# Designs tried in a protein design chat: VH-VL binders against q39962. Part 30

Target 1, 193 residues: q39962
Amino acid sequence: DPTDGFTEVPLTEDNFVIQKPYDKPLNDRYSYKNGIRRLWVYENDKPFKVGSPTRPRTEIRIKGHDYSSGVWQFEGQVHVPEGTSGVTVMQVFGAVNKATALQLRVYNGDLKSYKSNSVATDIYNKWLRVNVIHKVGKGEITVFINGQQKLVVNDDGPAEHYFKCGVYAAPDGSSNYMESRWKNIKLYKSDNK
Key: E = the ipSAE of ESMFold2; O = the ipSAE of OpenDDE; V2 = 0.75 times the mean of E and O plus 0.25 times the DockQ between their complexes.

## First folded at step 7 (VH-VL; framework fv_ucenprubart)

Design e4 (at its last look DockQ between E and O 0.81; V2 from the best seeds 0.00; counts 0 for: pae E 2.7 > 2)
Fold by ESMFold2, look of step 7:
Structure e4 (fold): chain C 193 residues (1-193), chain A 119 residues (1-119), chain B 108 residues (1-108)
Amino acid sequence: as target 1 above (193 residues)
Amino acid sequence: QVQLVQSGAEVKKPGASVKVSCKASGYTFTEYWYMAWVRQAPGQGLEWMGLIYPSSGSTWYAQKFQGRVTMTRDTSTSTVYMELSSLRSEDTAVYYCARGYYDEWMDYWGQGTLVTVSS
Amino acid sequence: EIVLTQSPDFQSVTPKEKVTITCQASQSIGDFLLWYQQKPDQSPKLLIKYASDSFRGVPSRFSGSGSGTDFTLTINSLEAEDAATYYCQQYDYYPDLTFGGGTKVEIK
């Protein structure tokens, strides 16, 4: 199991900061009911900040545990409804050459690293357990789906890092409506080197 | 290894223009980043001037500098330029470039360029 | 325009003692506040982001706190190399990423 050798880092609601279109009330793009966080955005929504050239997002930014060293792990369960495409659902923020070290994107029911490496197929309308391990000292990020290792990529550090999940419109090819649902979001830090 | 290297010091007369360059290396210049300009007059604090998005060339200037400042970029050389016109003695300052993530913090700064405006 | 008011303008502090610097915003900026250190004749360096999150490589003696309009930078045991001017900056709204007026900290 990908959490073997890791210690859970406790999170409270104060750690779950929602980034959303700047002109929308929180409940117009986000809900948290029965342990399930629903995040959605439209392609024509405003960016997170006034004047920003970035595309629309509604994302959980995990605050308080930014890292630049060590071995860290994100875990969560995600559900993406059919019709959502061209969207990032999970990220490792922070890189030297670009904004992120990893983006997990959904294109036509397939989960990919950016537009390239396949991670999982036929993901619509079901819950998937996602684990992402970042070994900063090795510059290595490993992605697990349902406990099975699917991808190993190099990061692009050194940088400040944090985890995000939700929906963030991809540069091109986004559906008009984008939604993901998340539950059981957890953070871990390695007990070992 | 990210570096922002600015052009050398300038001495100008009132009414002239100055163009300061900021050459970026060690990262993907045209994606995810803005380049900001910040100045600091002798004995004074940091003053925001504005920013440029190298990806699109779009600019945003602080109101104080509207009409006098122009920021441009050259993607082939990974260089940002800040031009300030109609110089006055009050424009004597060290001018810094700094990069930032879109919507996030600035993490690397240039070494600064002293511009002296004297009659 | 969001105005940031820093206090005090200047402190002379004995080594190993605590330094407290405040920054107050003219309207709420959530947690979108940065703290910088600028040593004499050097470019500013980022210390704290998102009001309270230490930037990489920053010694643990530096900490930030606050949200909304009232923010604090603390150096819990001043070292000689900490003599510098400290600035807050808001990054909630572009293009007006304004700075506070600065706080100069000197070794007594």
Scores: ipSAE 0.563, ipTM 0.836, lowest interface PAE 2.7, mean pLDDT 92
Fold by OpenDDE, look of step 7:
Structure e4 (fold): chain C 193 residues (1-193), chain A 119 residues (1-119), chain B 108 residues (1-108)
Amino acid sequence: as target 1 above (193 residues)
Amino acid sequence: QVQLVQSGAEVKKPGASVKVSCKASGYTFTEYWYMAWVRQAPGQGLEWMGLIYPSSGSTWYAQKFQGRVTMTRDTSTSTVYMELSSLRSEDTAVYYCARGYYDEWMDYWGQGTLVTVSS
Amino acid sequence: EIVLTQSPDFQSVTPKEKVTITCQASQSIGDFLLWYQQKPDQSPKLLIKYASDSFRGVPSRFSGSGSGTDFTLTINSLEAEDAATYYCQQYDYYPDLTFGGGTKVEIK
């Protein structure tokens, strides 16, 4: 299991900060019911900040555990409803040459690293266990789906990192409606790997 | 490896214009970054002037400088420019460029450019 | 416009002593606050982001706290090399970015 050798970092609701269109109330783009966090956004929504050139988003920003060293792991179960496409559902923020070290995107039911490197196929309407391990010292990120290793990539240099998940419209276009659901979000750390 | 190298010191008369350059290297210039300009008068604090998005050329200026400041970029040379017109003595300051993530913090700064305005 | 008020403007501190600098926002900015260090004849250097997250390479003696309107930068044990002016900056109202007036820390 990808969590072997890791220690879970306790999270509270204070660690879950929602980023959403700046002109929408929280409950219009986010809900938390029965242990499930539902995040949605529309293509024509406003960005996170006024004047920002970024595409619409509703994302959970994991707060309080930003890192620039060590070995960290994000775990969560994601459900993407059919029709959601051209959207980032998980990110490792921070890089030297770009804003993120990793983006897991959904295109027509396929889960990919950015626009390439297929991670999983036919993902719609089902729960997937996602594990992302970032070995900062090695500059390496590993993605697991349902406990199986699917991808190993470089992190594009040392930076200040944190994890995000939800929906973030892809730069090359998206479906009008975008949604992802998350449950059992956890954070792990290892000093021995 | 990321570096922001600014143009040299300038001496200007009141009413003139000054254009400071900031050449970026060590990263993808047109990626998800903004370039901010911040100035500092002698013995004073930091003052935000505005920012430009190199990818699009879109700008956002502080209210105080609107109509008097123009920020541009040249993607072929990875250079950002800040032009300030109608200079007055109060514009005497060190001007800094600084790179930042979209919607986030600035992590790298130029060395600063002293602009002196005097009659 | 968000106004950030720092206090004090200046303080002279004996090495190894604790330094406390405050930054008060005119309205709530959540945790979108940065702390910068600027040494003489140098460009500013980022110390703290999101009010309490230390930036890469920042010594452990530096820490930030606070949320909403009241924020604090603490130097647990002042070193000679810490002589500098410190600035808070908000980015809640991005892309409008505003700085505090600065706090100059000198070694006594």
Scores: ipSAE 0.826, ipTM 0.928, lowest interface PAE 0.8, mean pLDDT 96
ESMFold2 (binder alone), look of step 7: mean pLDDT 91; pTM 0.919

Design e5 (at its last look DockQ between E and O 0.80; V2 from the best seeds 0.00; counts 0 for: pae E 3.7 > 2)
Fold by ESMFold2, look of step 7:
Structure e5 (fold): chain C 193 residues (1-193), chain A 119 residues (1-119), chain B 108 residues (1-108)
Amino acid sequence: as target 1 above (193 residues)
Amino acid sequence: QVQLVQSGAEVKKPGASVKVSCKASGYTFTEWYYMAWVRQAPGQGLEWMGLIYPSSGSTWYAQKFQGRVTMTRDTSTSTVYMELSSLRSEDTAVYYCARGYYDEWMDYWGQGTLVTVSS
Amino acid sequence: EIVLTQSPDFQSVTPKEKVTITCQASQSIGDFLLWYQQKPDQSPKLLIKYASESFRGVPSRFSGSGSGTDFTLTINSLEAEDAATYYCQQYDYYPDLTFGGGTKVEIK
């Protein structure tokens, strides 16, 4: 199991900071009911910050555990309803040459690293367990789906890093409406260097 | 590594304008980072002036400088510019550029450019 | 406009002693507060983000605390290289990212 050898880092609601279109109240784009966080955005929504050229997002930014060394792991279960496409659902923030080291995007029911490396297919309307291990010392990020290793990529570091999940419209190909649902979000750290 | 290298010191007369450059290297200039300008008068604290997004050219200026400051960029040279017009003696300061991401933090700063306004 | 008031303006401190610097916001900024160190003739360097989270490479003797309107930067055991001016900056009211007035720390 990808969590073997890791110690869970406790999270509370204070660790779940929601980034959303700047002109919308929180519950117009986010809800948390029955243990499930729903995050959605429309293609024509405003960016997170006034004046920003970035695309619309509603994302959880995990606060309080930014890292620049060690071995860290994100875990969560994601559900993407059919019709959602052209959207990032999970990120590792921080790289030297760009904002992120990893983006997991959904295109027409397929989960990919950015626009290329396939991670999973036929993902609509079901829960997937996602684990992402970041070995900062090796510059390596490994992605697991339902406990199976699917992808290993370079992190393009060094940088300050943190995890995000939700919806962030991709540069192109976004559906009019984009939604992801998340539950059982956890953070882990390896005690072994 | 990320570097921000600013133009050299300037001496200006009251009423003139100054244009300070900040050349970025070591990262994708048109990524989603903004470039901020912050000044510091001799013996005084840091003062926020505003920011520009190099990707779009969009700008935001602090109220105190609205109407006197113009920020631009040249994506072909990875350079941002800050121009301050109608200079007066209290504009004598070191002017810094700094890179930031959204409302997070500014992680890299230029070396500063001294602008002296005197007759 | 959000005003950040730092105290004291100046401290002269014996080496190895504790330094405490405060920053007070004119209205709540949550924990969206940064601390910077500026040594003479140098650009500012980030020390603390989110009021209490250390930036990478910052020595453990530096710590931050507070939320809302009242914030503190602490240097647990002052070293000679810590002689500098320290600034808080709020980033809750983006894009108007104001600074405090500064606190100069010198070695006795």
Scores: ipSAE 0.463, ipTM 0.805, lowest interface PAE 3.7, mean pLDDT 91
Fold by OpenDDE, look of step 7:
Structure e5 (fold): chain C 193 residues (1-193), chain A 119 residues (1-119), chain B 108 residues (1-108)
Amino acid sequence: as target 1 above (193 residues)
Amino acid sequence: QVQLVQSGAEVKKPGASVKVSCKASGYTFTEWYYMAWVRQAPGQGLEWMGLIYPSSGSTWYAQKFQGRVTMTRDTSTSTVYMELSSLRSEDTAVYYCARGYYDEWMDYWGQGTLVTVSS
Amino acid sequence: EIVLTQSPDFQSVTPKEKVTITCQASQSIGDFLLWYQQKPDQSPKLLIKYASESFRGVPSRFSGSGSGTDFTLTINSLEAEDAATYYCQQYDYYPDLTFGGGTKVEIK
């Protein structure tokens, strides 16, 4: 299991900061019911900050555990309803030459690293266990789906890192409606890996 | 590896305009970072002037400088410009460009450009 | 506009002593506060983000605390190289960014 050798980092609701269109109330783009965090956004929504050139998003920003060293792991179960496409559902934020080290995106039911590396196929309407391990010292990110290693990539340099998940419209276009559901979001840390 | 290199010192008369450049390197210029301009009068504190998103050219100016400051960018040369018009003696300061990390903190700064306004 | 008031404006401190700098916001800004260090004839350098999170490469003797309206930067055991002016900055009201007036720390 990808969590072997890791220690869970306790999270509280204070660690879950929602980024949403700046002109929408929280409950219009986010809900937390029965342990499930539902995040949605529309293509024509405003960005999360006034004046930001970024595309619409509703994302959880894991706060309080930003890192620039060590070995960290994000775990969560994600459900993407059919029809959601052209959207980032998970990010490792922070890089030297760009904004993010990793983006997991959904295109027509396929889960990819950005627009290229396939991570999983036919993901719609299913719960997937997502584990992302970031070995900062090695500059390496590993993605696991349902406990299986699917991808190993470089992080493009050390920076100030943190994890995000939800929906973030892809730069090359998206479906009008975008949604992802998350449960059992956890953070892990390892000193020996 | 990230570097911000600003243009040289300027001496201007009151009423004139000054245009300071900031050339960026070591990262993707057209990513969604912002470039802020911050000035510092001699012996005084830091004063935020505004910011520009190089990717879109969108700008936000401090109220104090609206109508008098213009920020632009040239994506082909990865350079941001700050032009301040109708200069007065109070505009004498070191002007800094600073890269905003995504939409949050400023993590890299230029070396500063001294602009002296005197009759 | 958010106004940040720093205190004190100036202090002279003996090496190895503890330095405390405060920053008060005119209204709550949560933890969206930064601390910068500016040494003489240098550009500012980021020290603390989110009020209490040290930026990479920052010595452990630097720490930040506070939330809402009252914030503190602490230098535990001042070093000679710490002679500088320190500024707080809020980014809760992004894209409007404002700085405190600064606190100059000199070595006795």
Scores: ipSAE 0.592, ipTM 0.865, lowest interface PAE 1.1, mean pLDDT 95
ESMFold2 (binder alone), look of step 7: mean pLDDT 90; pTM 0.909

Design e6 (at its last look DockQ between E and O 0.82; V2 from the best seeds 0.77)
Fold by OpenDDE, look of step 7:
Structure e6 (fold): chain C 193 residues (1-193), chain A 119 residues (1-119), chain B 108 residues (1-108)
Amino acid sequence: as target 1 above (193 residues)
Amino acid sequence: QVQLVQSGAEVKKPGASVKVSCKASGYTFTEYWYMAWVRQAPGQGLEWMGLIYPSSGSTWYAQKFQGRVTMTRDTSTSTVYMELSSLRSEDTAVYYCARGYYDEWMDYWGQGTLVTVSS
Amino acid sequence: EIVLTQSPDFQSVTPKEKVTITCQASQSIGDFLLWYQQKPDQSPKLLIKYASESFRGVPSRFSGSGSGTDFTLTINSLEAEDAATYYCQQYDYYPGLTFGGGTKVEIK
């Protein structure tokens, strides 16, 4: 299991900061019911911050555990409804050459690293266990789906890092409606790997 | 090894224009970054002037400088330019370029360019 | 435009003493506040992000706190090399990023 050798970092609701269109109330783009966090956004929504050129997003920003060293792991179960496409559902923020070390995107039911490197196929309407391990010292990110290793990539250099998940419209276009659901989001750390 | 290298010091007369360059290297210039310009008059604090998004060329200027400042970029040379017109003595300052993440902090700064405006 | 007011403007501090600098915003900016250090004849250097998160490479004696409108930068046990001017900056609204007026810290 990808969590072997890791220690869970206790999270509270204070660690879950929602980023949403700046002109929408929280409950119009986010809900938390029965342990499920539902995040959605529309293609024509406003960006997160006024003046930002970024595309629409509704994302959870894991706060309080930003890192620039060590070995960290994100775990969560994600459900993407059919029709959601051209959207980032999980990110490792921070890199030298680009803004993020990793983006897991959904295109027509396929889960990919950015626009390439297929991670999983036929993902619609089902729960997937996602584990992302970032070994900062090695500059390496590993992605697991349902406990199986699917991808190993370079993190593109040391930076200030944190994890995000939800929906973030892809730069090359997206479906009008974008949604992802998350449950059992956890954070792990290891000093021995 | 991200680096921002700015052009050299300038001496200008009142009413003239100055164009400062900021050459970026060590990262993907047209990625999701902005390049901000911040100036600092002698013995004074930092003053936000505006920013440009190199990927699109879109700009945002502080109200104080609107109509007088123009920020541009050349993607082929990974260079950002800041032009300030109708110079006055109060524009004497060190001008900095700084790279920032979209919606986040600025992490790298240029070395600064002194612009002196005097009759 | 969000106005940031720093206090005090100047401090002369004995080495090993605690330094406290405040920054007050004209409206709530959540935790979207940065702290910079600028030494003479140098470019500003980022110290703190999100009001309380230390940037990489920043000594542990530097810490930030606060949210909403009131923020504090603390230097626990001032070192000689800490002589500099410190600035707060908000990054909540991007069309109008603004800095505080700065606080100059000198060593006695």
Scores: ipSAE 0.728, ipTM 0.897, lowest interface PAE 1.0, mean pLDDT 95
Fold by ESMFold2, look of step 7:
Structure e6 (fold): chain C 193 residues (1-193), chain A 119 residues (1-119), chain B 108 residues (1-108)
Amino acid sequence: as target 1 above (193 residues)
Amino acid sequence: QVQLVQSGAEVKKPGASVKVSCKASGYTFTEYWYMAWVRQAPGQGLEWMGLIYPSSGSTWYAQKFQGRVTMTRDTSTSTVYMELSSLRSEDTAVYYCARGYYDEWMDYWGQGTLVTVSS
Amino acid sequence: EIVLTQSPDFQSVTPKEKVTITCQASQSIGDFLLWYQQKPDQSPKLLIKYASESFRGVPSRFSGSGSGTDFTLTINSLEAEDAATYYCQQYDYYPGLTFGGGTKVEIK
């Protein structure tokens, strides 16, 4: 199991900061009910900040555990309803060349690294367990789906890193409506890997 | 390795213009990054002047500098420029460029360019 | 435009003592507040991002706190090399990435 050898880092609601279209109240794009966080945007929504050239997002930014060294792991379960496409649902923020070291995107029911490496297929309308291990000293990020390793990529450090999940419209090809649902979001750390 | 290398020091007379360059290397110049300009007069604090998005060329200027500042970029040389016109003695300062992630912090600064405005 | 008011303008502090610097924003900026250190004749160096997240390589004696309009930089035990001017900057509202006026800290 990908969590073998890791210690859970406790999270509270203070660690779950929501980035959303700047002109929307939180509950217009986010809900947390019965342990499930629902995050959504429309393709024509405003960016997160006034004047930003970025695409619309409603994302959890995990606060309090930014890192630049060590071995860290994100875990969560994601549900993507059919009709959602052209959207990032999980990312590792921070890179020297680009803004991110990893983006997991949904295109037509397939989960990919950016637009290229396939991670999982036929993902709509079911819960997937996602684990992402970042070994900063090796510059390496490993993605697991339902406990199975699917992808290993290089990061692009040194950089300040943090984990995000939710929905963030891709540069093009986004569906009009984009939604993801998340539960059991956890963070882990290992000192010995 | 990210580098922001600015043009050399300049001495100008009141009423002239100055154009400071900032050449970027070691990253994707036209995506994910803005370039800000910040100045510091002798013995004074840091003052934000504006920013440019190299991807589109879109700019935002501090109100104090509206009408006197122009920021441009050349994507073929990965260079941004800041031009300040109608110079006054109070424009004597070190001028810095700094890159930042969209919606996030600035992480790399240029070395600074001293501009001296005197008769 | 968002105005950031830093206090105090100047502190002369005995080594090993605590330094506290405040920054007040004219409107809420959430957690989008940076702290910088600047030594004479150098460009500013980022210390704290997102109000409380330490930047890489920053000694643990530096910490940031606050949200909304009221923010604090703390140096828990001042070292000689910490003599510098410290600035807050907001990065919430891009029509102005404004700075506070600065706080000069000297070793007594």
Scores: ipSAE 0.788, ipTM 0.901, lowest interface PAE 1.3, mean pLDDT 93
ESMFold2 (binder alone), look of step 7: mean pLDDT 89; pTM 0.897

Design e7 (at its last look DockQ between E and O 0.70; V2 from the best seeds 0.00; counts 0 for: pae E 4.8 > 2)
Fold by OpenDDE, look of step 7:
Structure e7 (fold): chain C 193 residues (1-193), chain A 119 residues (1-119), chain B 108 residues (1-108)
Amino acid sequence: as target 1 above (193 residues)
Amino acid sequence: QVQLVQSGAEVKKPGASVKVSCKASGYTFTEYYYMAWVRQAPGQGLEWMGLIYPSSGSTWYAQKFQGRVTMTRDTSTSTVYMELSSLRSEDTAVYYCARGYYDEWMDYWGQGTLVTVSS
Amino acid sequence: EIVLTQSPDFQSVTPKEKVTITCQASQSIGDYLLWYQQKPDQSPKLLIKYASESFRGVPSRFSGSGSGTDFTLTINSLEAEDAATYYCQQYDWYPDLTFGGGTKVEIK
């Protein structure tokens, strides 16, 4: 299991900061019921901040555990409803040449690293266990789906890192409606990996 | 590895224009970054002037400088420019370029360019 | 426009003593506040992000706290090399970024 050798980092609701269209109330783009965090956004929604050139998003920003060293792991179960496409559902923020070390995107039911490197196929309407391990010292990110290793990539250099998940419209276009559901979000840390 | 190298000091007369350059290296210039310009008058604090997104060329200027400042970029040389017109003595300052993530903080700064405006 | 008011404008502090700098926002900015250090004849350097998170390479003696409208930068034990001017900056209203007036810290 990808969590072997890791220690869970305790999280509270204070660690879950919601980023959403700046002109929408929280409940119009986010819900937390029965342990499930539902995040949605529309293609025509406003960006996160006024004047921002970024695409619409509703994302959980994991706060309080930003890192620039060590070995960290994000775990969560994600459900993407059919019809959601052209959207980032998970990010490792921070890199040298770009803003993120990793983006897991959904295109027509396929889960990919950015626009390439297929991670999983036919993911719609299913719960997937996502584990992302970032070995900062090695500059390496590993993605697991349902406990199986699917991808190993470089992190594109050391930076200030943290994890995000939800929906973030892809730069090349998206479906009108975008949604992802998450449960059992956890962080892990290891000093020996 | 990331470096922002600015052009040299300038001396201008009131009413003239000045164009300061900021050459970026060590990262992908047209990725998810903005370049901000911040100035500092002698013995004074930091003042945000505006920013440009090198990927698109889109700009956002502080209200104070609207109509008087123009920020541009040359993607082929990874250089950002800040032009300030109708210069006044109050524009005498060190001008900094600074790289930042979209919607986030500025992490790297240029060395600064002194612009002196005097009659 | 968000106005940030820093206090005090100037401090002369003996080495090893605690330094406290405050920054007050005209309205709530959550935790979207940065702290910068600018040493004489140098460019500003980022110290704190999100009000309380230390940036890479920042000594542990530096810490930030606060949310909403009131923020504090603390230097637990002042070192000679800490002589500088410190600025708060908000990025809640990104891309409209504003700075505090600065606090100059000198070594007594």
Scores: ipSAE 0.605, ipTM 0.870, lowest interface PAE 1.2, mean pLDDT 94
Fold by ESMFold2, look of step 7:
Structure e7 (fold): chain C 193 residues (1-193), chain A 119 residues (1-119), chain B 108 residues (1-108)
Amino acid sequence: as target 1 above (193 residues)
Amino acid sequence: QVQLVQSGAEVKKPGASVKVSCKASGYTFTEYYYMAWVRQAPGQGLEWMGLIYPSSGSTWYAQKFQGRVTMTRDTSTSTVYMELSSLRSEDTAVYYCARGYYDEWMDYWGQGTLVTVSS
Amino acid sequence: EIVLTQSPDFQSVTPKEKVTITCQASQSIGDYLLWYQQKPDQSPKLLIKYASESFRGVPSRFSGSGSGTDFTLTINSLEAEDAATYYCQQYDWYPDLTFGGGTKVEIK
């Protein structure tokens, strides 16, 4: 199991910072009920910050455990309803030549690394367990879906890193409405000797 | 690998304008990073001037500088510019560019450009 | 505009002793506060983000605390290389990312 050799890092609500369109109250784009976090955004929503040229998002920014070394793991279960496309649902933030080292995006029911490497197909309307391991010393990110390794990529150089999940409109091809649902979000560190 | 290289020192007369450049390398210039400008008068603290998003050209200027500052960029040379007009002796300062990602911290700074305004 | 008031303006401290620097915001900024170190003739360097989280490569003797309007930077045991001017900066009220007035720390 991808969590073998890892120790869970406790998270509380203080660790879950919601980035949302700046002009919307939180409950217009986010809910947390019965252990399930629902995050949604429309293509023509405002950016997270006034004046920012970035596209709309409603994302959890995991705060308090930013890292620049070691071996870290994100785990969560994601559900993407049919109709959501052109959207980033999970990120490893921090890189040298761009903002992120990894984006997992949904394009027409397929989960991909950015617009390229397939990670999973036919993902709509079901729960998927996602694990992402970042070995900073090797510059390596490994993605698991339902416990199976699906992708290994290089990160993009040394930086401050953190994990995000939710919905962020991709540069091209975003559907008018974008939604993801997340549960059992966990963070792990490697059990080094 | 990220570098911000600024233009050289300038000496100006009161009433003139100065245009300081900041050339970026080691990252995708049109990614959604902003470029901020911060100045520091001799022996004084840091003073926020404003920012530009090179991707869109969108700008925001601190209230104190509104009407005197103009920030622009040239995507073909990966360079941002800050122009300050109607210079006075109190504008003598080191001017820094710095990169940041929307509401995160500024992670890379230019070397600074000394602008001296003397009568 | 958010005004950040730092205290003291200047502090001369015996090596190995504790240094405490405060920053007070005119309105709540949550924990969206940065601390920078600036040595003479150098660009500022980030020490602390989110009021209390150390930036990469920062020695453990530096720590930050506070939220809302009252923030503190602590240097637990002052080293010779820590002689510098320290600035707070708020980033809650984007895009008006104001700085505090600075605190100069010298070695006695």
Scores: ipSAE 0.355, ipTM 0.773, lowest interface PAE 4.8, mean pLDDT 91
ESMFold2 (binder alone), look of step 7: mean pLDDT 90; pTM 0.904

